# Designs tried in a protein design chat: VH-VL binders against q9y8t7. Part 1

No score or structure here was measured in a lab: all are predicted.

Target 1, 261 residues: q9y8t7
Amino acid sequence: MRDSFLQKAIASAKDRTSLLEEIAGNCSPKPGRPSLSSSIREWVYRVGGAVIAEYKRCSPSAGAISTLDPVSYVQATRDASAAYSVLTEPNWFCGSIELIPYFARYKPVLAKDFIVSETQIRIAACMGASAALLIMEALTPRELQELAAAASRYGVEVLVETPDASHAVEASRLAPGSIIGVNSRDLKTLRVDYEAMLREVSKAREQLPGEVILVAESGIDSPDKALKAFKAGAQAILVGTAFMKNPQLREKILAELLQIP
Unless a header shows other numbers, all headers, positions and changes below count from the first letter of the chain; antibody chains aren't numbered by Kabat.
ipSAE, averaged over its two directions, is called F for ESMFold2-Fast, E for ESMFold2 and O for OpenDDE. V2 adds 0.75 times the mean of E and O to 0.25 times the DockQ between the complexes of E and O.
[cut] stands for letters that were removed.

## First folded at step 1 (VH-VL; framework fv_greziprubart)

Design g1
Fold by ESMFold2-Fast, scan of step 1:
Structure g1 (fold): chain C 261 residues (1-261), chain A 124 residues (1-124), chain B 112 residues (1-112)
Amino acid sequence: as target 1 above (261 residues)
Amino acid sequence: EMQLVESGGGLVQPGGSLRLSCAASGFTFSDHYMQWVRQAPGKGPEWVGLTRNKANSYTTQYAASVKGRFTISRDDSKNSVYLQMNSLKTEDTAVYYCARDYYDSSGYEYFDYWGQGVLVTVSS
Amino acid sequence: DIVMTQSPLSLPVTPGEPASISCRSSQSLLHSNGYNYIDWYLQKPGQSPQLLIYLGSNRASGVPDRFSGSGSGTDFTLKISRVEAEDVGVYFCMQALQTPYTFGQGTKLEIK
């Protein structure tokens, strides 16, 4: 996405904070939420990699992706997913905070939005989210630190999305204990770039402590691309558009990881 | 019935090398990460390093004090994990334990079983 | 590295009286899943360390209910409600939140 789009998304998120306060008031985080990082580490321990399945009905770059409903999506992805990434941004990604409780019944939920306030984090946790996305490029270093600290106060894990290895290292220092995602874009077209993401994941893995979970987030649309992301050093992959269009892809990825006939 | 038996300890001179073995029985060894922990006489335990399981490509991690000198490896066909110690120093003198790593989706992670330990003495 | 500090280092106890051991971490061990990643081990004379308590307050298999763990964040306590002769040994706390895993310096429990 472009910087101009990012600025519009941020401005929208700030405006939506007032609506969220009106809807949810001073709610408290839902108890008993499963850990995103623990689920990822369990899948890595057992089969060598974890899948975060993203429910995303539309996006600025792809337009309308799929009419697949949440029930059908869960049925198609539950057995092979460590977690669900649920879009809560309504204007460009067709998301909704009301989707979180449904997905949270089955797996840890990552609330995916342009998060600019601790109110967004608190309300996601009230709905049942285990983790919240913080976008490195959307936040100043101070804002990232403050939002990560707020998430910790609410018992919410953080996945910091970064464009490259140098930002991944910086994010890990600014938000200790966070999960780090790499989502690389072609600087000319601003389109997701799978090869750039692989390169940056590999570089980040070499520089980050071994306990830091790395998530690969760009252009994974085949089992081969998923395996290469794991081999590059990612513990988890986040797959959106490809799973919305072809949920059977998850079975093929799991079969490759399990090495069974 | 579950056992971890360390071997290969002994007296070695500074600058020397020694290889420790840890033989496991009574559980599915290949499913578990394995840990090495040492304890100097009269002191507390110090984590040395770990090896991950086959699903994680047998990758390893080390404490800063031993990185570059010690190498951990494993052979699942023999239910064994190894610690190759090179460029030994007097401060490496300790009882060395291998330990089984436990992990589950509830977030539980701990060393649920330790071997009896093997003494390594580095002295001239 | 996370530094683990225990107190007291020596704990003489009369059989039947309670004992309390403190452990402090240089960083919070509370994970977003609600668990404190602190474990307690007992090393009896001449034996290997044995797991007593895991994740702050959970007793390992075979551990008597007189042992309990409590605390959150950076301050933790291991309590023995009624000390018995077989409880003699050195108690260690360990943080399992991040590598390198680090141990406290130990508390030697002695019968007086």
Scores: ipSAE 0.006, ipTM 0.437, lowest interface PAE 14.4, mean pLDDT 86

Design g11
Fold by ESMFold2-Fast, scan of step 1:
Structure g11 (fold): chain C 261 residues (1-261), chain A 128 residues (1-128), chain B 112 residues (1-112)
Amino acid sequence: as target 1 above (261 residues)
Amino acid sequence: EMQLVESGGGLVQPGGSLRLSCAASGFTFSDHYMQWVRQAPGKGPEWVGLTRNKANSYTTQYAASVKGRFTISRDDSKNSVYLQMNSLKTEDTAVYYCARGPEYYDYVWGSYDHFDYWGQGVLVTVSS
Amino acid sequence: DIVMTQSPLSLPVTPGEPASISCRSSQSLLHSNGYNYIDWYLQKPGQSPQLLIYLGSNRASGVPDRFSGSGSGTDFTLKISRVEAEDVGVYFCMQALQTPYTFGQGTKLEIK
């Protein structure tokens, strides 16, 4: 096994899940949760693309990103966002499961964490999440299939995060009905690579069935980059750090979308 | 509490050798690239070289001024990075810092390359 | 190698006044991913350098909001909106686009 942050994050997630099982009991998914996929499709119909706004206070690579509180963030982003991606990983991303109920009052919530157990998915749904992130690189094919099936039993949609088009195709095959995300890195520096993401999104769109929602996740920090991601074939973009630094970016993206017939 | 503690400095004659050590604590050392940076008296910092993490096969890079004379190595089991300095010149006189490089993972949601923490430094004087 | 040039080299300021430091690179630091690979460091007297700003405009953890970075391509600026006594030291820019990583000459900020 490789000695990497991902392995440590997975081990931590297992420990956190044990504690969550103890304190949350056998809770049931909150009824009436709005659909993430339906919201994305509605925004695509209305303006040609959807924005998933990510509330992320910190990350290992970036350190502290913003002290902006959830209320201020929602005020700045709600009108132009199809959904919220909410970090629930506390040790490296400054997240919390308790953030979900607040964001869920306004938009569908994607629970973003290192999800390794069906208990994490169930508890996110109990808090009001509509969807859960599954990271393809963090899971074996069997684990991906089993977690996607568990999500389905709880009425939770899945966004499978992949590094490239070939993984995107395989993820869609292993977890039918899932939303597929592409998050690409430069192979030499391991830095976020927007151009690589555009190429991989375009390749994935060519290979995936038209009904599969494709999300672009890398390096979108301007309206022009958002538009190019949509033109490459993504129905939605996921924007984290740029929105935490400049929440007004979403208004500029919406304004640009309205200019395109 | 995060710490980087350099050791092994001192006075050495031109043409001599010296080995610097940097002991890390308070973070997962094996996940990080590690850097060596030096600062000559009254001058700005000069990058010396780096070692990448295990995910990048512990590869190294050096500034041209030290390539062939200096070697960077690390021992993740001891949370330590080393700088072996051979064929020392008077112009190598400086305070030497180890610095924490970026964390790189099998996958990332964003990655930024910066030296977010530096040790206290150790003085190396090359003089007759 | 990419050459980093700072101005001014000496910057006396009265507490509460703003300060601005310029850094120019011999080639563009703008990567195809859209980020400018420039960092800013502060070295206080008798201390090691500490990170202030990374990737052009991102403030490092614990750094007061009076510090900001701006610019793109080859021309970058570090601004301090209201200088405090604790801000005394030498400021360095650094390009992290490619090895060898290179620093500017430094700007010494002093309280008048």
Scores: ipSAE 0.000, ipTM 0.396, lowest interface PAE 13.5, mean pLDDT 84

Design g2
Fold by ESMFold2-Fast, scan of step 1:
Structure g2 (fold): chain C 261 residues (1-261), chain A 124 residues (1-124), chain B 112 residues (1-112)
Amino acid sequence: as target 1 above (261 residues)
Amino acid sequence: EMQLVESGGGLVQPGGSLRLSCAASGFTFSDHYMQWVRQAPGKGPEWVGLTRNKANSYTTQYAASVKGRFTISRDDSKNSVYLQMNSLKTEDTAVYYCARVGYDFWSGYSEDYWGQGVLVTVSS
Amino acid sequence: DIVMTQSPLSLPVTPGEPASISCRSSQSLLHSNGYNYIDWYLQKPGQSPQLLIYLGSNRASGVPDRFSGSGSGTDFTLKISRVEAEDVGVYFCMQALQTPYTFGQGTKLEIK
């Protein structure tokens, strides 16, 4: 069930773990990292929803998405963002672990990568990350449990990315206290499926304890779509490609979201 | 930068066979469905067929006009997709394009991307 | 098979003026997931077709904002707010709801 891209990404991540160990050694998590979950809950309390703004310079399907520098991106997004998702995967997403310290100055940082080792989690925390992404489709249940436990030991929060409600429920059971993301695709075309994501978020919200934070991750490229995701039961939305590719859309979404209760 | 480079075109007699190759670079080839589209001189594009990715068991589909005569295959280790054309007819004369059906693992975002095309002429 | 019908087939436009191309499908292209599976392509003279719009209304990478796609179900429109000389070529709609994917006949846009 793991596609060939996911298998290559996992193999690359395992190789990169050795390099990270060589470069960073036995560093300790940076103290004073703000909590991702606390920031999301604060934004939900104040305005009814939170935005996790993703800094992603390239992707396999889009190639180079944006040459927008981190300084300009933060200036454009910080007033409306609860957190930053920062790509650290270098081969397909043009990410770098070195980006984390800059974004961490302003908001909690989610380190976004194909995480397969506790070393990746520890080093992200050394750089200032508050949370790490675990992709349910990339991990066995045991691997998910072990990496979530490792994150907990380092004081790193976990966002488990899932494709649907049933996996969301299972992920919450396997990694108690984690933030749960739903990233849905059309089964026939593998294109992002916003309506499927809304249905799966709604189903997951109904099944998960109220204290579990749900993040909607698919196809949010307008204020109306963001509002519907919040109404479906998501506390936060993750917005990446739209924010990087379209400056006008980014400005419009952020302006509208500041007004959402 | 994305590139799709078709090769293997040329002149072939009716009833003959020809194999087209398409070499991909600049994107994660193994994630994407790949398709062949042709365009006869002075006409619009006509879809030929597609192959899905590994997650969808490399299943194939074809237009009725080529079903049983053409076969699409791929080799993810070489970032290549192929079109084997058998029992060629004069009506198969066209520029043949290799095209990506896009997919991004994390964004789910997709866009088609087409190669430069290769000419196939079926004539006696 | 789904039949795609374009109009007009020939479209002479003065530079700076708007242009509009219609595409109609023989059955609905609206999937239960809420997306219309229609794409728009431009083929410039001597070049391969290039994607302009995907899934009804999304601009492809590098496509100017003067291009827009709209419509739902069976009736779709591609609009160019201000035609430039570089827009000359043949425009095609394509449905990707079901195989075989099918194209419209094409609309040739020329500067008059």
Scores: ipSAE 0.006, ipTM 0.438, lowest interface PAE 9.9, mean pLDDT 84

Design g3
Fold by ESMFold2-Fast, scan of step 1:
Formats: sequence, structure tokens, C-alpha cells
Structure g3 (fold): chain C 261 residues (1-261), chain A 123 residues (1-123), chain B 112 residues (1-112)
Amino acid sequence: as target 1 above (261 residues)
Amino acid sequence: EMQLVESGGGLVQPGGSLRLSCAASGFTFSDHYMQWVRQAPGKGPEWVGLTRNKANSYTTQYAASVKGRFTISRDDSKNSVYLQMNSLKTEDTAVYYCTRDLEYSSGWYGDYWGQGVLVTVSS
Amino acid sequence: DIVMTQSPLSLPVTPGEPASISCRSSQSLLHSNGYNYIDWYLQKPGQSPQLLIYLGSNRASGVPDRFSGSGSGTDFTLKISRVEAEDVGVYFCMQALQTPYTFGQGTKLEIK
């Protein structure tokens, strides 16, 4: 169907919000959380690009991706990562909110979920998350603006995920100060299109103010694809499946990424 | 049948205060954002502000014209939302409507407006 | 803030004739989900506003099929195929894309 998966994911997230309130109650954001944007800018200054390493055990399009545990993942990725993206969606991505504190010990954490409520943002921050994902296609423009404002009140940074350059520009206007992501994966169809993502990243970089951090998402499964994304104008890339599935490929990708001028 | 019943309107002097109440029935009040919208004589509607639901920690948002002077609050146990108006100006003269949120849900869009209460700020 | 501009502001119509009301937004109301976040309201004399059309082209419950909404992006139209006496009132467009929600100035429909 046109948007049946996205609609189910949104409904599930609304139900999970009630459970989160019951479990966490009136918690406060954990103090001392490092900034995601600052970490990205530091890596860009040092080596020309930043990697957000995603811990993702499963997805709708790939099914079970990897049985790699969080400890082994951190040991393999820590030295080459500016941040961790941690899935907290349990039904389709095998995630858990309880993973955040572990990853937050080492790097800024982006809480990756279908976020539809201020409560999800607050509780992610209570667990130690520095940033939260807002998916433009999952939210009305009013919801996007309001959730971005709520995140700001909790000291949580926002990464707005968009499908193309025109939406990236719109998202930046609706949620000023946010990190902007261009996703090669269409959440409605779950298809990855790396070449389309590169074109849209290049267009977005040309149209967005220079201070806006641009992230290239999905479809990056080789050092060459990572380098092309940085050359297209992205300051950071988000890499999930490639690092989870193949330890040998992961070693090769990380080694070449560290050689970025 | 949904009902929104506003009360507390009336005549007040510039610089004065007034509190409006809105009692809701016929829907699950705690699930919805609630809004206040006003309409000055002979003018179109003007959005005043909103209060979010429990999932969004009952946070509030206001139009720039009323921010700092007006406060929205709610009591889910009484199915009621309130508008506390301070430092009233003649420009605040309007019919004030309590409304259920304009939010899109599950492929269906709906809102609901009360009858409104007149607030007159005389100069 | 998004500014909503209506035309005409006054619309005298003979019963049985069609009527058309335009609304222009200062910013695109087309969301990435494919919907235009524009609603249309009718305020009959002495009554609160009532929803006619939501998300650009969808009729609210109980609204006759002679009412239709069209347009995309910044230019929108409300059409009444055959005006009846009960249609008298002030019509408002509203953008629901972002807060503050904003209304047009209104179009007063009068029977000739």
C-alpha cells in the first residue's frame, strides 16, 4: 500500500509512549550528554568527515541483520565513530530504549525510532541520548515543529530525516538548527537508492546554509560510496547494515574512512 | 454527541483579568490537544494557543500577541481546559472558542468548536 | 507566520448558480506525505465556524457533495456547484501546516 508500514509504525509508537510514561515516570534528562553536532564538526575538522555508526539487529527490508552484541560492536567501531545511532523501535528493528545507556558511555547517541511524542524525546534523554531522529514523512509539519521545539527544551539535538533536497530545505526552515539527513531509503516502500541519494545530497548542500550539518543515510556499504557521499557535500554518513553484517568488510571500510584527507 | 461548553466570559476593564473555562464531554478528552481561538467583532478567527495531551507532558504554546499575558491549563480528571487572561487590552475583545485539536489521525481529520463566550474589554 | 489571502472578500450569488472562492498561501502547504494542509470553514450568521473541507479536498461529515476543494502548493479553490440559501455566511480558509494556525480574511457569500 502507499503508506501502510509507516502508519503501523506510528500507531505502535503512540502505544509505546504510554508504556514509557508508566516505566520512566517523571524522569529528567541525564546531565553531561555530549553534543552530536559538536562531535560531527570535530571529526570534519580533523579528517574531513564523520561516521555515525548504527547498531541495528534487524529491519523490515533485511530481516535479521546480525547477532553481534553491543560490546563487540563498540570494540569494533569506537575509534572510527563520531556517534552511535541506536535503534529503540522493538517491533521491526529489534531495538530497545535500554541500549542507549551502554552506547552513551562512549559516544553521543542518536535515538533512532518513530518519534511521535515529546515523551519519547524526554525519556531518550533520561537514558543518555544526545539527539533524536524526527522522520519528516512520519510527521505533519506542525508535529515536526513542535517536536523540534520540545527537543530543544530538553537539550536534545534533532536529526530530521528527509527523502530529497526539496524536503531537506523545507525541514531546515521548519526546524531551524537541526541536523538534516538525506535518506536513500523510502520509508513507504523500504527501497534503498544510493545514486539518487548522492544526487539529492549534492542538491541539498547547494541550497542549505553552510552551517547546516548534512548527513547521508543508507546505501553506504563500501569505502568508495562513503567517500563519494562526503565529496557530494555531506559532513557525516550514517552506516548500519554494512558494519553489522560483515566483520571483514567493516574492517576494510573503517580503515579507508580513517584516511579521509 | 460531543460537547464543549465555555463559561466565564463578560465585561472587564483594561488591565484586568478574566478566567475562561471549557467543559468537554462525548470524547476521550485526555487524548487530545485542546485549543483556544478567538474572533474579534467583524474579523476572522485568530488562534490563541494550545495545551498538549498527557503524552506530550501537558505543554503549552501561545500566539505572540498573548504570550506572557495568557496561560492555558487543563484538568483531565474534570475534562476541562482553562484560559487565564491577564493584563487585558481592548484588542482582546472577542468571542473566545474552546476547540478540540486540528490533528490528523489514522487517515481521518476532524475538529470540534464550542459555542464561544464573549469577552468585552471596555476602554 | 504563514499568511492566507482570500479573494473575493464579498461574493453575491444568485441561487442555483455556481460560486468559487480562492485562497493563496505565502508558503507551500504541500507536505512530503502528499497532502495539502489547508482546510475550509463556513461560519453561518450567529454560529461558530464549521469544517467543510479538510486536507485540501476531503469533505467533512455531513457536508453536501456540491462543495469541493482543489489546488496544490500555494493556490487553492473552494467551489460550490449550485448555491443554495443555506450556504449564506462567511467562508474561511485555514492552513494547518504549522503553528500559529492562520486563517484568511474571509469571503462573505450573500444571496442576490
Scores: ipSAE 0.000, ipTM 0.471, lowest interface PAE 14.8, mean pLDDT 85

Design g4
Fold by ESMFold2-Fast, scan of step 1:
Structure g4 (fold): chain C 261 residues (1-261), chain A 123 residues (1-123), chain B 112 residues (1-112)
Amino acid sequence: as target 1 above (261 residues)
Amino acid sequence: EMQLVESGGGLVQPGGSLRLSCAASGFTFSDHYMQWVRQAPGKGPEWVGLTRNKANSYTTQYAASVKGRFTISRDDSKNSVYLQMNSLKTEDTAVYYCAREDYGDYLGAFDIWGQGVLVTVSS
Amino acid sequence: DIVMTQSPLSLPVTPGEPASISCRSSQSLLHSNGYNYIDWYLQKPGQSPQLLIYLGSNRASGVPDRFSGSGSGTDFTLKISRVEAEDVGVYFCMQALQTPYTFGQGTKLEIK
């Protein structure tokens, strides 16, 4: 287990934290950051579902995904997206903390990284992020509670990524007020499982309080799959690779949503 | 050789103060959460509090029995963690241990302990 | 706070025989990630506590294979397959699921 991808990513994140502190110093969270949850609820009210569009240049499973620059990506996805998920992990996902300010000009930003420290959350907020990702399977229950509490002190919302419904329920209990994500990807193998995600989203929706925002993650590469995820009970979907390869997919998903009375 | 060495114990009157020190060697001290645990005569260990590492902004947590009276701090440049004890009570009489928590490997366990230092609160 | 209760409090054992120590928690220590957040420590006479078992069943470095941990949820057991003279001391369980971290009252293992 020590040689798993997840554990290597966590070790790398710890090393990067010292460098991040040196670069950003004792910065304060940027004021006026828009709420991720409010944007999601507004899109659900208007059209029945919200999309978090993810900008990622590469991944361990796909290698180099796209050479699409941030400007072109925003122009293609902005009007139909509720938020942007921005990778800040540099070693496996080709991310950078410097990307956050650009995307934050247009929409709420979710900082996506292997977050193991309060410092990572604070600096993401300094750059303009509205929310931070916490991966439940990468953290002990104590770490999850402590990082969620730290995020609250900085006015940063949390999206807790979970592999199934039982973890989703536990995450909501440990980090009240958090947005809950169900990821169809096995973090150890990095393979997607869309059908498993749909089943777990449905189970989680039945068990979670109605006010808890549920996000379906990974495996969504068509309007039909997006629609099924919303029907399963997700208020939002998070889409990465498919949008990097075809940004126009977002407009097609919106068109399908508008056909539902 | 990885080790923790406590110092600063002794006899103190109720209402008094003491500062305990714990010096670490043989490992990268700055990476680890540090714990304080005490053991009253004839009893089991009682968790006192912790300090997190630099990555978690050196935040601290305390057991309810000492909150507001005890303060934990650390100096990574000196590989040391400290326990400032104020408003001491007879019930604070115990052997005080510092311990390392290995947090990075999902361990969460206290894998290295100091030898302990005796604190006696008595008239 | 989570309360940890050990039994027996005193355990006299003949050398070479097996020994078993129980620990019960007032609430489940099984997290949805599949781990039981319970550790076991041994305090030999005149010494500091030392880690034996972490996360329910994992043996710490340098700990002999005659020691094993088992259990899930609220009921846990530490077993010694063949007790040796060096095993004398007080055994403590500790929950690491949430703060404040809490210890059992201890089990004193003695040679009879």
Scores: ipSAE 0.000, ipTM 0.442, lowest interface PAE 15.7, mean pLDDT 86

